# Designs tried in a protein design chat: miniprotein binders against D-amino-acid oxidase (daao-1). Part 3

Target 1, 310 residues: D-amino-acid oxidase (daao-1), of Caenorhabditis briggsae (a8xj44)
Amino acid sequence: IQERIPDSVVTIIAEKFSPNTTSDVAAGLIEPYLCDDDVDRVISWTKSTIQRIQEYMNEGNPGAESQEQSGYWLQSVKSVPKWLEVMKNVKILTGNELKMVAKRPEHKFGIFYTTWYLEPTPYIKWESDKFLKNGGKIKNSKIQKIEDVEKEFGLFDVILNCTGIGARHLIGDNEVFPTRGQILKVKCPSVKHFFIDDQFYALLNDTTITLGGTADRHQWDRTINPKISEKIFQENCKNIPSLRSAQVISSHVDLRPSRVTVRLEAEPDSKVIHNNGHGGSGITLHWGCALECVELVKKVLAGKPGISKI

## First folded at step 17 (miniprotein; from V4 with E70R)

Design W4
Fold by ESMFold2, last read:
Structure W4 (fold): chain B 310 residues (1-310), chain A 103 residues (1-103)
Amino acid sequence: as target 1 above (310 residues)
Amino acid sequence: STEQAEDMIKRAHELMQEAKDLINKGDPFRAYRILYKAERLMQDAKEIATRGSPDIVERLIDTAERILSRALLLIEWWRPELARLMLKRAQELVDEARKILES
């Protein structure tokens, strides 16, 4: 908002901030999911995020160098979704190429492509530093109801809801639900490509690899199950044998804020704008959704007496 | 209330069929929305079956619900045709559970 509405004063209110957020542990790979009826809208959001990553890279920021990675998506039933059009070096594997990488009978089709990724903590710091330098304000608070924001912090012209699964209690959005995912972080510098199949994935960060494969819809349990971590590791080793020598660092449980549709809309007759429910693609979608939020903010501000900016 | 569970899994089966047809027509998002309703029905039916149905019926409903949940995830991550194949299996399990309940 600060960049596109220059007279604005923006306050972020959250219980937790980087480096202590769930986003700080995420792999940060750019890959959209089917989160909206309008696939072109999802693609547009993804393109906008890629452009922001390119801005981050062009500013010469530490950790921004080579924010691209390539890898394999192996499938039992062929799917070539439209969002691949925004990726680089997309190649459907030939029969011989597939045989060279397939590790399971169900690996029947394969796509190689290059995408982008973000190291979450340095990127969030980069964005946060810009926010603060432009006069942005940050408040640590746990708000029980969205209506209480103005009681505690004063009046605002617009209130943006980005509260994740907390939106169930804060604003009564019962369409958001958790999808529990357990992941394993390992170190294995010899692995150079991401690998995704129908059940498991290995996604690269600069110094670690995120191994995954669980997604339990409507599950709230945040405790780590060591047997699940063992299964994630062993099954990924089948896909990438060199992982057998990896150093296991940690396990984590994410409760992804899933929703049938990303909620990106202005509340009728209200100053509340929703930008929530991004599931497992929050990083992929963040900038594109933020740009749409700017347009919604402009609409809300234009509808108020004495506040018009074009 | 085993009659309620039978009605719920019958309706979920119908919704799964509609979703399979929508996937074949190239509309996976509408299929997803319909399957979300089916998932809720199967979850409710499972809870009812735990209290008052034979163990085999509860297991069939539980397995079908898990397959349905997997199909929803596959659609989310752009694999609707694989999801359609899994829905066929979920429907078979629902049919088996219904035959037992109707007898």
Scores: ipSAE 0.514, ipTM 0.789, lowest interface PAE 2.4, mean pLDDT 81
Fold by ESMFold2, fold request of step 20:
Structure W4 (fold): chain B 310 residues (1-310), chain A 103 residues (1-103)
Amino acid sequence: as target 1 above (310 residues)
Amino acid sequence: STEQAEDMIKRAHELMQEAKDLINKGDPFRAYRILYKAERLMQDAKEIATRGSPDIVERLIDTAERILSRALLLIEWWRPELARLMLKRAQELVDEARKILES
């Protein structure tokens, strides 16, 4: 909003900020999920985010280890989704190429492609520094109801809902639900490509590899199950044998804010705009959704009741 | 009651069939929305079965629910054809549970 609406005053209100957020442990690989009936809209959001990442890569900030990453998607049943059109170096593997990378009988079809990744913590710092430099304000507060925002912090022309799972309580959005995922972080510098099959994945970051994973819809339990971590490790070692020498760093559980569709809309007859429910693709979609939010903000401001005398 | 659980899994089976047809037509998003409703029905049926059905029926419903949940994830991550195959298996488990409840 700040970059696209001059002279705006923007305040971010959250209970937690980086580096202490769930997003800070995410793998950061760019891949969208099916979050809207308009696939071209999802692709547009993804393209906009890639463009922002390219701006970040070109600045060379401290800890700015965001790079192109290539790897393999192996499948038991062929799928070549349209969103691959935004990726680089897309190659459907030939029979010989598949034989060289397949490790299981269910690896029957393969796609090699290049995408991007982010280290979440330094990227969030880069964006936050720009926000604060341009006069943005940050407030650390736990809000129980959306109307309490104006009681505590004063009147705003527009209120943006980006509250994740909290939207169930704050505004009654019962369509958002948690998808529980358990992941394992390891160090294994010899692994140079991401690897995804029907059940497991290994996604590369600068110094670690994120091994996954589980996805349990409608599960709220944040406790780590060591047996699940062991299974994630052993099954990924079957896909990538060099992982057997990896140093295991940590396990994590996150509750991804899943929704049948991303909620990107203005509340009818209200100053509230929703940008929420990005599931496991929050990083992939964030900038594109934010740009669409700017257009919604402009519409709400044009319809403001105090702007009628011309 | 066990009759309510049977009605719920019967309806979920019908929704799974509708979703499979939508996947064949190339409309995975609409299939996802239909299966989301089926997921709710299977979860409710499992809870009822826990309180009053044979353990084998509860396990069949639980397994079918997990397969259905997996199918939803596969569609979400752009693998609708694999999801369609898994829905066939979930329907088979529902059919088995219904046979037991009817006997």
Scores: ipSAE 0.508, ipTM 0.790, lowest interface PAE 2.3, mean pLDDT 80
Fold by OpenDDE base, last read:
Structure W4 (fold): chain B 310 residues (1-310), chain A 103 residues (1-103)
Amino acid sequence: as target 1 above (310 residues)
Amino acid sequence: STEQAEDMIKRAHELMQEAKDLINKGDPFRAYRILYKAERLMQDAKEIATRGSPDIVERLIDTAERILSRALLLIEWWRPELARLMLKRAQELVDEARKILES
């Protein structure tokens, strides 16, 4: 918003901030999910996000470098989604190539490709620093209802709902539900490629590998299940034998704010704009959705000259 | 009532079939929307079945609902064909549950 609407004063209100958010524990792999009727729109959001990541990479961030990573997606049933067109080095594995990589009978089809990963914590810091430098404000507060925002912080020209699961209570959006994901973070420097199959994944981070994982719709339990952790570890070791020497660092449970579709819309005759329900694609789509959100903000602000409070 | 549960899982089965057809037609997102409705029906049916149906029926409905949930995720993960296979299994379980309820 600040970059596209220079005459704006933006305030972020949140109960929790990085590094204590859901995004902070994400693997950060750039891969969209089917979350909209318009696949091209999803791809467009992804492309925009990739561009922002490239900008982030080009500025140079010592100690917090997001980069490209390559690896294998093995499948029991062939799927070649359109979003692969925005990836690099896409190769459908030949029979011989598959034989070299396959670790299970169900690995019947495979794709090698290169994508990006984004370390969430340092990236969020980078964005936050820019935000603050541009005069943005951050307020720590737990807002119960969206109507309370203006009561507590004064009048706004536009209110953006990016509350994730909190939208259920904040605005009564009962279409938002959690998808519980449990993952492991491990250290195994010898692993240089990601490995994804129908049930399990090993994704590379800067210093760790994210092993996953579960995805349980409508599950609110944040408690780590040790048996699940063990299963995640053992099954990924089957896919990548070198993981047997990995050091388990941590376990995490994340509740991903899921909806049938991403809610990116302005309420009719309202100053409230929603940008929510990204599920597991939050990192992948964040910048693309933000850009579109800016356009919605501009529409709401149409005819209002001067400094806008957002 | 058990009758209500039966009707609900029947409707869910129909929605699953419709979703499979949509997947076959290359419209996985519409399939997803339909399956979301089916998931809700299955959840509601599970709650009803727990109160008045044999334990086996509850287990079948629960398992079918879990498979259905997985199918929804698979669609999100761009795996509609795999989702279709899962839906077939869910339908089989629902059919079994219905047969028991009718007995």
Scores: ipSAE 0.694, ipTM 0.864, lowest interface PAE 0.8, mean pLDDT 89
Fold by ESMFold2, look of step 17:
Structure W4 (fold): chain B 310 residues (1-310), chain A 103 residues (1-103)
Amino acid sequence: as target 1 above (310 residues)
Amino acid sequence: STEQAEDMIKRAHELMQEAKDLINKGDPFRAYRILYKAERLMQDAKEIATRGSPDIVERLIDTAERILSRALLLIEWWRPELARLMLKRAQELVDEARKILES
């Protein structure tokens, strides 16, 4: 909002900030989920995010090391989704090429492609530093109800809800639900490509590899299950034998804010705008969705008699 | 009651069939929305079955619900054709549970 509505005064209110957020442990690979019936809209959000990441990387920011990553997507049933059109070096593997990469009988089709990724913590710091330099305000608070925002912090012209799972309690959005995922982080510098199949994945970060993973819809349990971590490791070793020598670093559980559709809309007869429910694609979609939020903010402001602040 | 659980899994089966048809028509997102409703029905049926159905029926419903949950994830991850194959298996388990309940 700050960049596209220059006269605005923007305040971010959150209980937790980077480096202590769920986003800070994400793998950061750019790949969209199917989260909207308009596939071109999802692709557009992804393109906008890629462009923002390129700006981040081109500015020579400290700690901005990762840019492009290539790897393999192996499938038991062929799928060539349209979002691959925004990726680089896309190649559907021939029978001979597939045989050289496949590690399991179910690896019957394969796609090689190059995408982008970012390390979330340095990226969030970069965005946060720009926000603060432009006069943005940050408040560390746990808000129990969205109506309490104005009681505690004063009146606002627009309130943006980006609260993830918290939206269930904050505004009663019961269509948001957790999808529990467990991942394992390892060090194995010899692995140079990401590898994804129907059940497991290995995604490269700057110094670690994120091995995944589970996805359990409607599960709230944040407890790490060591048997699941062992399964994730062993199954990824079958896909990438060099992982057998990897140094295991940590396990993590992630409660992703899943929703039937991403909620990107203005609340009826209200100053509240929702941008929520991105599931595992929050990083991939964040900038494109933010740009649409700007347009929603403009509409809310135009529909109100006399504005005082954003 | 077991009659409520039978009606719920029958309706979930119908929704899974509708979703499979939508996947074949190239509309996986609408299939996802339909399957979300089926997931809710299977979760409710599982709770009822835990309270009053034979253990084998509860296990069949539980397994079908987990396969349905996996199918929803596969659609999110752009694998709707694999999800369609999974839905066939979930429907078979529902049919087995219903046959037991009918006897």
Scores: ipSAE 0.497, ipTM 0.784, lowest interface PAE 2.4, mean pLDDT 79

## First folded at step 18 (miniprotein; from W4 with W77L)

Design X4
Fold by ESMFold2, fold request of step 20:
Structure X4 (fold): chain B 310 residues (1-310), chain A 103 residues (1-103)
Amino acid sequence: as target 1 above (310 residues)
Amino acid sequence: STEQAEDMIKRAHELMQEAKDLINKGDPFRAYRILYKAERLMQDAKEIATRGSPDIVERLIDTAERILSRALLLIELWRPELARLMLKRAQELVDEARKILES
């Protein structure tokens, strides 16, 4: 908002801030999910996010450690989605190349490509520092109801709701539901490529690898299951044998804020704008969705609020 | 009741067929929307079956629901062709459950 609406005063209100958020443990690989019926809109959001990452990388700031990485996507049934058009070095593997990489009978088709990734905590700090430098304000509070924002903090011209899974109780958005994912973080410097198949993935960060994973729709349990962590590790070792020597660092469970479609719209007859339901694509889509929120803010300020159901 | 569960899984089967047709036409997001409704029907049918159906029928409904949930995840990950294969399997399990209920 600050960058595109120069005379604005922006306040962020949250119970938790980096480094203590769910986003801080994400792998940070740029790959979009199918979260809207307008595929070109999803691709546009992804492109905008890549451009922001490139700005982050070009500034050379301490902790700006986003990098390009390459790897393999192996499939049992061929799929070549349109979003690959935004990636670098896309190559469909030949039969011989596939044989060199495949580790399972179900690895029948393969794609090699280059994408981007972010270390979430340094990136969030970079964005937060810019926000504060430009006069932004941060308030630590847990809001029980969206209506209480103005009771506790005064009047605002626009309220932007980015509360994720909390939107169920905060504003009654019952279309948001958790998708429970369990991941394992390891250290294994010998692994140079990400590896994704139908069930498991290994995604590279600067010093760690994120092994996944599970995706259990409508599951609220935050308890780490050690048997699931062991399965994630062993099955990824089948895909990448050098992982057998890896140092296991930690396990994590997240409840991804899933929704049939991303909710990016203004509330009818209200100053509230919603930007929720990104599921597993929050990092991939964040900047593109934020830019669309700017346009919604402009409409609300002009007295012509828009509602996006796309 | 057992009839309510059968009606729900019958409707879910019809929705899965519509979604498979949409995937073949290259419209996976509409298939996703249809399958979301089918998922809710299967979840409700499972709850009813737990309270009034044979354990075999409950397990068939539960397995079909899990496969349907997997198909939804595959569509989210841009793998609708694999999802279509999973839907075929889920429909087979629903058909088995219906056959038992209709006995």
Scores: ipSAE 0.428, ipTM 0.747, lowest interface PAE 3.0, mean pLDDT 78
Fold by OpenDDE base, fold request of step 20:
Structure X4 (fold): chain B 310 residues (1-310), chain A 103 residues (1-103)
Amino acid sequence: as target 1 above (310 residues)
Amino acid sequence: STEQAEDMIKRAHELMQEAKDLINKGDPFRAYRILYKAERLMQDAKEIATRGSPDIVERLIDTAERILSRALLLIELWRPELARLMLKRAQELVDEARKILES
């Protein structure tokens, strides 16, 4: 918003901030989910996000830089989704190549490709610093209802709802539900490629590898299940044998704010814009969705002169 | 009631079939929307079935729901064909549950 609408004063209101958000524990792999009926829209969001990540990479962030990541996606049933077009070094494995990589009978088809990963915590810091530098404001507050925002902080020209799972209470959006994901973070420096199959994944981060994982729809339990952790570890070791020597660092449970579709829309005749329900694609789609939000904001403002409060 | 649960899982089965057809037609997202409705029906049916149905029926419905949930996730992961295979299994479990409820 600040970059596209220079005559705006933007305020972020949140109960929790990084490093205590759902995004902070994400693996950060850039890969979109089918979360909209318009596939091209999803891909467009992804492309825009990749561009922003590239900017982030180019500025240099010592100790927490986003990088390209390459690896194998093995499948029991062939799938070549359109979003691969925005990835690099895409190669469908030949039979011989597959044989060299396959670790299970269900590994019947494989794709090698290069994508990006983003360490969320340092990235959020980077964006936040820019935000503040540009005159943005951050307020720590727990808002119970969307109507309370203006009561507490004064009138706004536009209100953006990005509350994730909190939207159920904030605006009564009962279509938002959690998808519970449990993951492991391990250290295994010898692993240089990601490995994804139908059930499990090993994704590279700066100093750790994220092993996963579960995706339990409508599950609210945030408690780590040690049996699940053990399964995640053992099954990924089957895919990448070198993980047997890995050091387990931590386990995490996240509730991903899920909807049937991403809710990116302006309420009719309202100053409220929704940007919510990204599920597992929050990082992948965040900048693309933000850009679209800007367009919605512009429409709501309808050319109003002067400084807009957002 | 047991009858209500039976009707719900029957409807869920029909929705699963419709979803498979949509996947075959190349419309996985529409299939996803339909399956979401099926998932809700299965959840509701599970709650009802716990109040008087044989334990096996509850287990069958629970397992079918889990498979259905996985199928939904697979569609999100751009794996509609794999989802279709899972839906077939879910339908089989639902059919088995229905047979028990009808007996």
Scores: ipSAE 0.655, ipTM 0.851, lowest interface PAE 0.8, mean pLDDT 89
Fold by ESMFold2, fold request of step 20:
Structure X4 (fold): chain B 310 residues (1-310), chain A 103 residues (1-103)
Amino acid sequence: as target 1 above (310 residues)
Amino acid sequence: STEQAEDMIKRAHELMQEAKDLINKGDPFRAYRILYKAERLMQDAKEIATRGSPDIVERLIDTAERILSRALLLIELWRPELARLMLKRAQELVDEARKILES
C-alpha cells in the first residue's frame, strides 16, 4: 500500500514478526495452487509476484539471495496446467527422458521446468526495511476481536485483514480452516534440482532442501510426528538417492490458512478489507493480491463501494 | 442416528458424482466447491457412525472420507483427472456402507 498510495500512513499489527513467523520456514518456491475460480486471476497474481522477486534480486541486497531453480514434476496421470505458461524452460519429457529420471512405477508422465524461489526471511526483512524507511509503523499486539483495533490503537481509515487462521476468531470467518503440513529440512548440496511427484516433494533453498509432504485438511495438531518425518525422508530418498547422505536439520509443522477461495474483498458497508486464506500459495500470490488490495483501498478511501471475492 | 448418517453419505455420493461430471467438463474449481460440501457431510456422517453404526460401516465411511480428502488436495494441485479416479473409489465405499445399512 505505501508504494501505490504515497500519502498513506500504514501500521502493521501482529503478534509475531519475522524471523519468528511460520512463513520464515516456507520453501519459497513459486508455484500457484488452484485457489480461485478465475484461473487467469491466479496466473496474474503469480506474474506480479515474480516481477516483485525480480526487483528484489536486481537490488542486490546484502545478506539476501533469491534465484531461479529447475526440476521435475512426475505424475501418474497427465496434467499440464495453464500456469506453466509463466514458467521458464518448460519441457514435457519424452519417453527416453522420463526413463532417465523416473524412480517409481507411478512416474508415468513428466514435466521439467524452471521457476523462481524466495528465501522467506531475507525477503521479509527487505520488504520490512523498506516499509519502515517509508514511515511505516509496526505494533506488537495480539488482537482478540477486530473491533478492538481502534479501541487500542486509534482511528484508522481502512483496516486490512491478513490474519490467517486467526480470522476464524477475530472476524468469524469460518470458511478458513487449517491444512496441516509436516516438512523436513535437510542439507544436501549435491542435489541440484527440485523433484515433485504425486505425494512427495523436495524443494531447494540456498543452503537447505525442504522435504515434504503431508497435507491433512482440518487438522489442528501442531505436534511433530517422528514417523511422518522418517517416511518423508525415506520416500524422498527413493526419488533422489543422493539424499541418503543428507544432514537432517529440523522438522516443522505448519497450519496453512486454507479457504475454498482466497478472500480478497471489501467487507460490505465497512472499512475492513480482507486479503486472507491463501493456503499453500501465500508466497506465490502475495504481491499480486496486495496490488488488488491497493485498488480496494483506493475505492474505500474515495467512498466508492468495492466488493471482491477471490 | 444411523438414518442421518445414511442420508449424509447418500448426499455426499451425489455431490461426488456431480463433481466428477464437472471435472470431465473442464471445471475443476466448481468441482472443488462441490466436494468441499461432500467432505463436511462425510465428516459428520463418520462422527454419527461411531456412536451407533456397525464397525464395518464406520470404517467404510472413514476410508471414503479420507479418499475424498485426498481428491480435494489433488484438485488443489491441478490434478483433477487423478482426483476423479479417487472419487470413483470413494463412491464405491459409500455404496458398500449404504448397502450394509439397508440390510
Scores: ipSAE 0.484, ipTM 0.784, lowest interface PAE 2.5, mean pLDDT 80
Fold by OpenDDE base, look of step 18:
Parts: structure tokens; sequence; C-alpha cells
Structure X4 (fold): chain B 310 residues (1-310), chain A 103 residues (1-103)
């Protein structure tokens, strides 16, 4: 917003901030989920996000970097997703190549490709620093209802709802539901490629590997299940035998704010704009969605003179 | 009631069939929307079944619902063909549950 609407005063209100958010524990792999009828829209959001990540990478970040990573995506049934068009070094594995990589009978089709990963915590810091430098404000507060925002902080010209799972209470959006994901963070320096199959994944970060995982729809339980952790570890070791020597660092459970579709829209005759329900694609789509959100903001602000409070 | 549960799982089965057809036509996201409705029906049916149906029916509905949830995830992961196979299995379980309820 600040970059596209220069005469704006933007305030972020949240109960929790990085490093204590759901985003902070995400693997950060750039791969969109099918989350809209308009596939081209999803791809467009992804492309825009990749561009922003490249900007982040180009500026450099001592001690934490977002990088490209390559690896294998194996399937029991052949499918070539459209999002491969935005990836690098895409190769459909030949039969012989597949035999070299396959670890299970169900690995019948495979793709090698290069994508990006984003370390969420340092990235959020980078964006936050820019935000603050540009005059943005951050307020720590728990808002119960969207109507309470203006009561507590004064009148706004536009209100953006990006509350994730909290949207159920904030605005009564009952279409938002949790998808519970449990993961492991491990250290295994010998692993150089990601490995994703129909059920399990190993995704590389700067210093750790994210092993996953579960995706339990409509599950609210945030408690780590040790049996699930063990299963995640053992099954990923089957795919990547070198993981047997990995050091387990931590276990995490997150509730991904899921909807049938991403809700990116302005309410009719309202100053409220929604940007919510990204599920597991929050990182992948965040900047693309933000750009589209800016256009919605501009429409809401059309004809209003002066400094806009957002 | 048992009858309500039967109606719900019947409707869910129909939706799963429609979703399979949509996947075959190359419209996986429309299939996803329909399957989401089916998932809700299966969840509700499971709740009803716990109150008045044989234990085996509850288990069948629960398993079918879990498979359906997996199928939804697979569509999100751009694997609609695998989702279609999962849906076939879910339909089989629903059919079995319905046969028991009708007996």
Amino acid sequence: as target 1 above (310 residues)
Amino acid sequence: STEQAEDMIKRAHELMQEAKDLINKGDPFRAYRILYKAERLMQDAKEIATRGSPDIVERLIDTAERILSRALLLIELWRPELARLMLKRAQELVDEARKILES
C-alpha cells in the first residue's frame, strides 16, 4: 500500500507479531495450491510474489537468505500442474531417471524443478522494517469485532481484514476453517534437494529441513502428537535415507486458515476489504494478493481527497 | 435419525460422482467446490450416525469422510486424478454404509 499509495497512513493492528505467528513456522516453499476457479489468477499472484522474493534476495540479508532450491516431486498418478510454468529447470523424469529417485512403489511419475523458498521470520522483519521506515504504525491489540477497530483507534478510510483464522470471530466468516498441519524441523546438512510425494515432503530452509506432514481439515487441536511426529520422520527417512542421521530440532502444529476460495474482495458499499483464506499458500500468494488488494483500496478511495488512513 | 443420515450420505455420494465427472472434464476446482459440500454432509451424517446407527456404519462414514478430505487436499495439490481414485473408494464405503442402513 505505502509503495503504491504515497499519501496514505497505514496502521497494522495485531495480537501477535513475528516471530510468534503462524507464518513464522511455515516451510516457505513457493508452490501455489489450487485455490481459485481462475487458475491464471493464482499463477499471476505467484509470479508477483516471486518477483518480490527476488527483490528481497537481491538486497541481501546477512545471516538469513531466501534462495532457490531444486528437487523432486513424485506422484502415484501422472499430473502436470500449470504452476510449473513459473518454475525453473523443469524436467519430467524419464523412466530411467525415475528409477534412480523412486523409493516407493507408488512413485510412478516424477518431476524435477527449481523453485524458491522464503525464510518467513527474516522476510517479515525485512518487510516490517520497510513499513516502519515509510511511516507505518504497528499497534498491539486484540480486536474482537471489526467494528471495535474504529472505536479503539479512530476512523479509517479503509479497513483490511487479514486476520486468518480469526476472521470467524472478527467478521463472522464461518467459511473459514482450520487445516491442521504438523511438521518437524530437523538438521541434516547432507540433504541438498527437496523431496515431495503424495503424502510426505522434505523442504529445505537455510539451516533446517521441514519434514511433513499432516493436513487435517477442520481440526482445531494445536497439541503436538508424538506418534504423528514419529511417522513423519520415519516416512521421510524412507524417501531420503540420509535423514536417518538428522537431528530433530522441533515439532510444530499450525492451523492454516482455509476456505473454499481465497476471499480477496471489497464488501459492497463498505470500506472493508478482505484478504483471507489462503490456506497453505499464504507465503506463495501473499504479495500478489497484496497488489490486488491495493487496487481494491484505490477503488474504495476513489474521489476522496487528502491523506488516506488505512 | 438413521433416515436423515442415509439421505445425507446418499447426497454426498451423488456429489462425489458429479465431482469425478468434473475432474474427467478437466474442471478440478469446480469439483472441489462440490466436494466441499459433500464433506460437510459426511460430517453431519457422522454426527447423526453416532447417535442411532450401528457402529460399523459410523466407522464407514468416518473413513469415507477422511478419504474425501484427502481427496480435497489432493485437488489443492494439483493432483485431481489421484483425487478421483480416492473418491471412488469413498463412494464404495458410502455404498456399503447405505446397504447396512437399508437392511
Scores: ipSAE 0.662, ipTM 0.861, lowest interface PAE 0.8, mean pLDDT 89

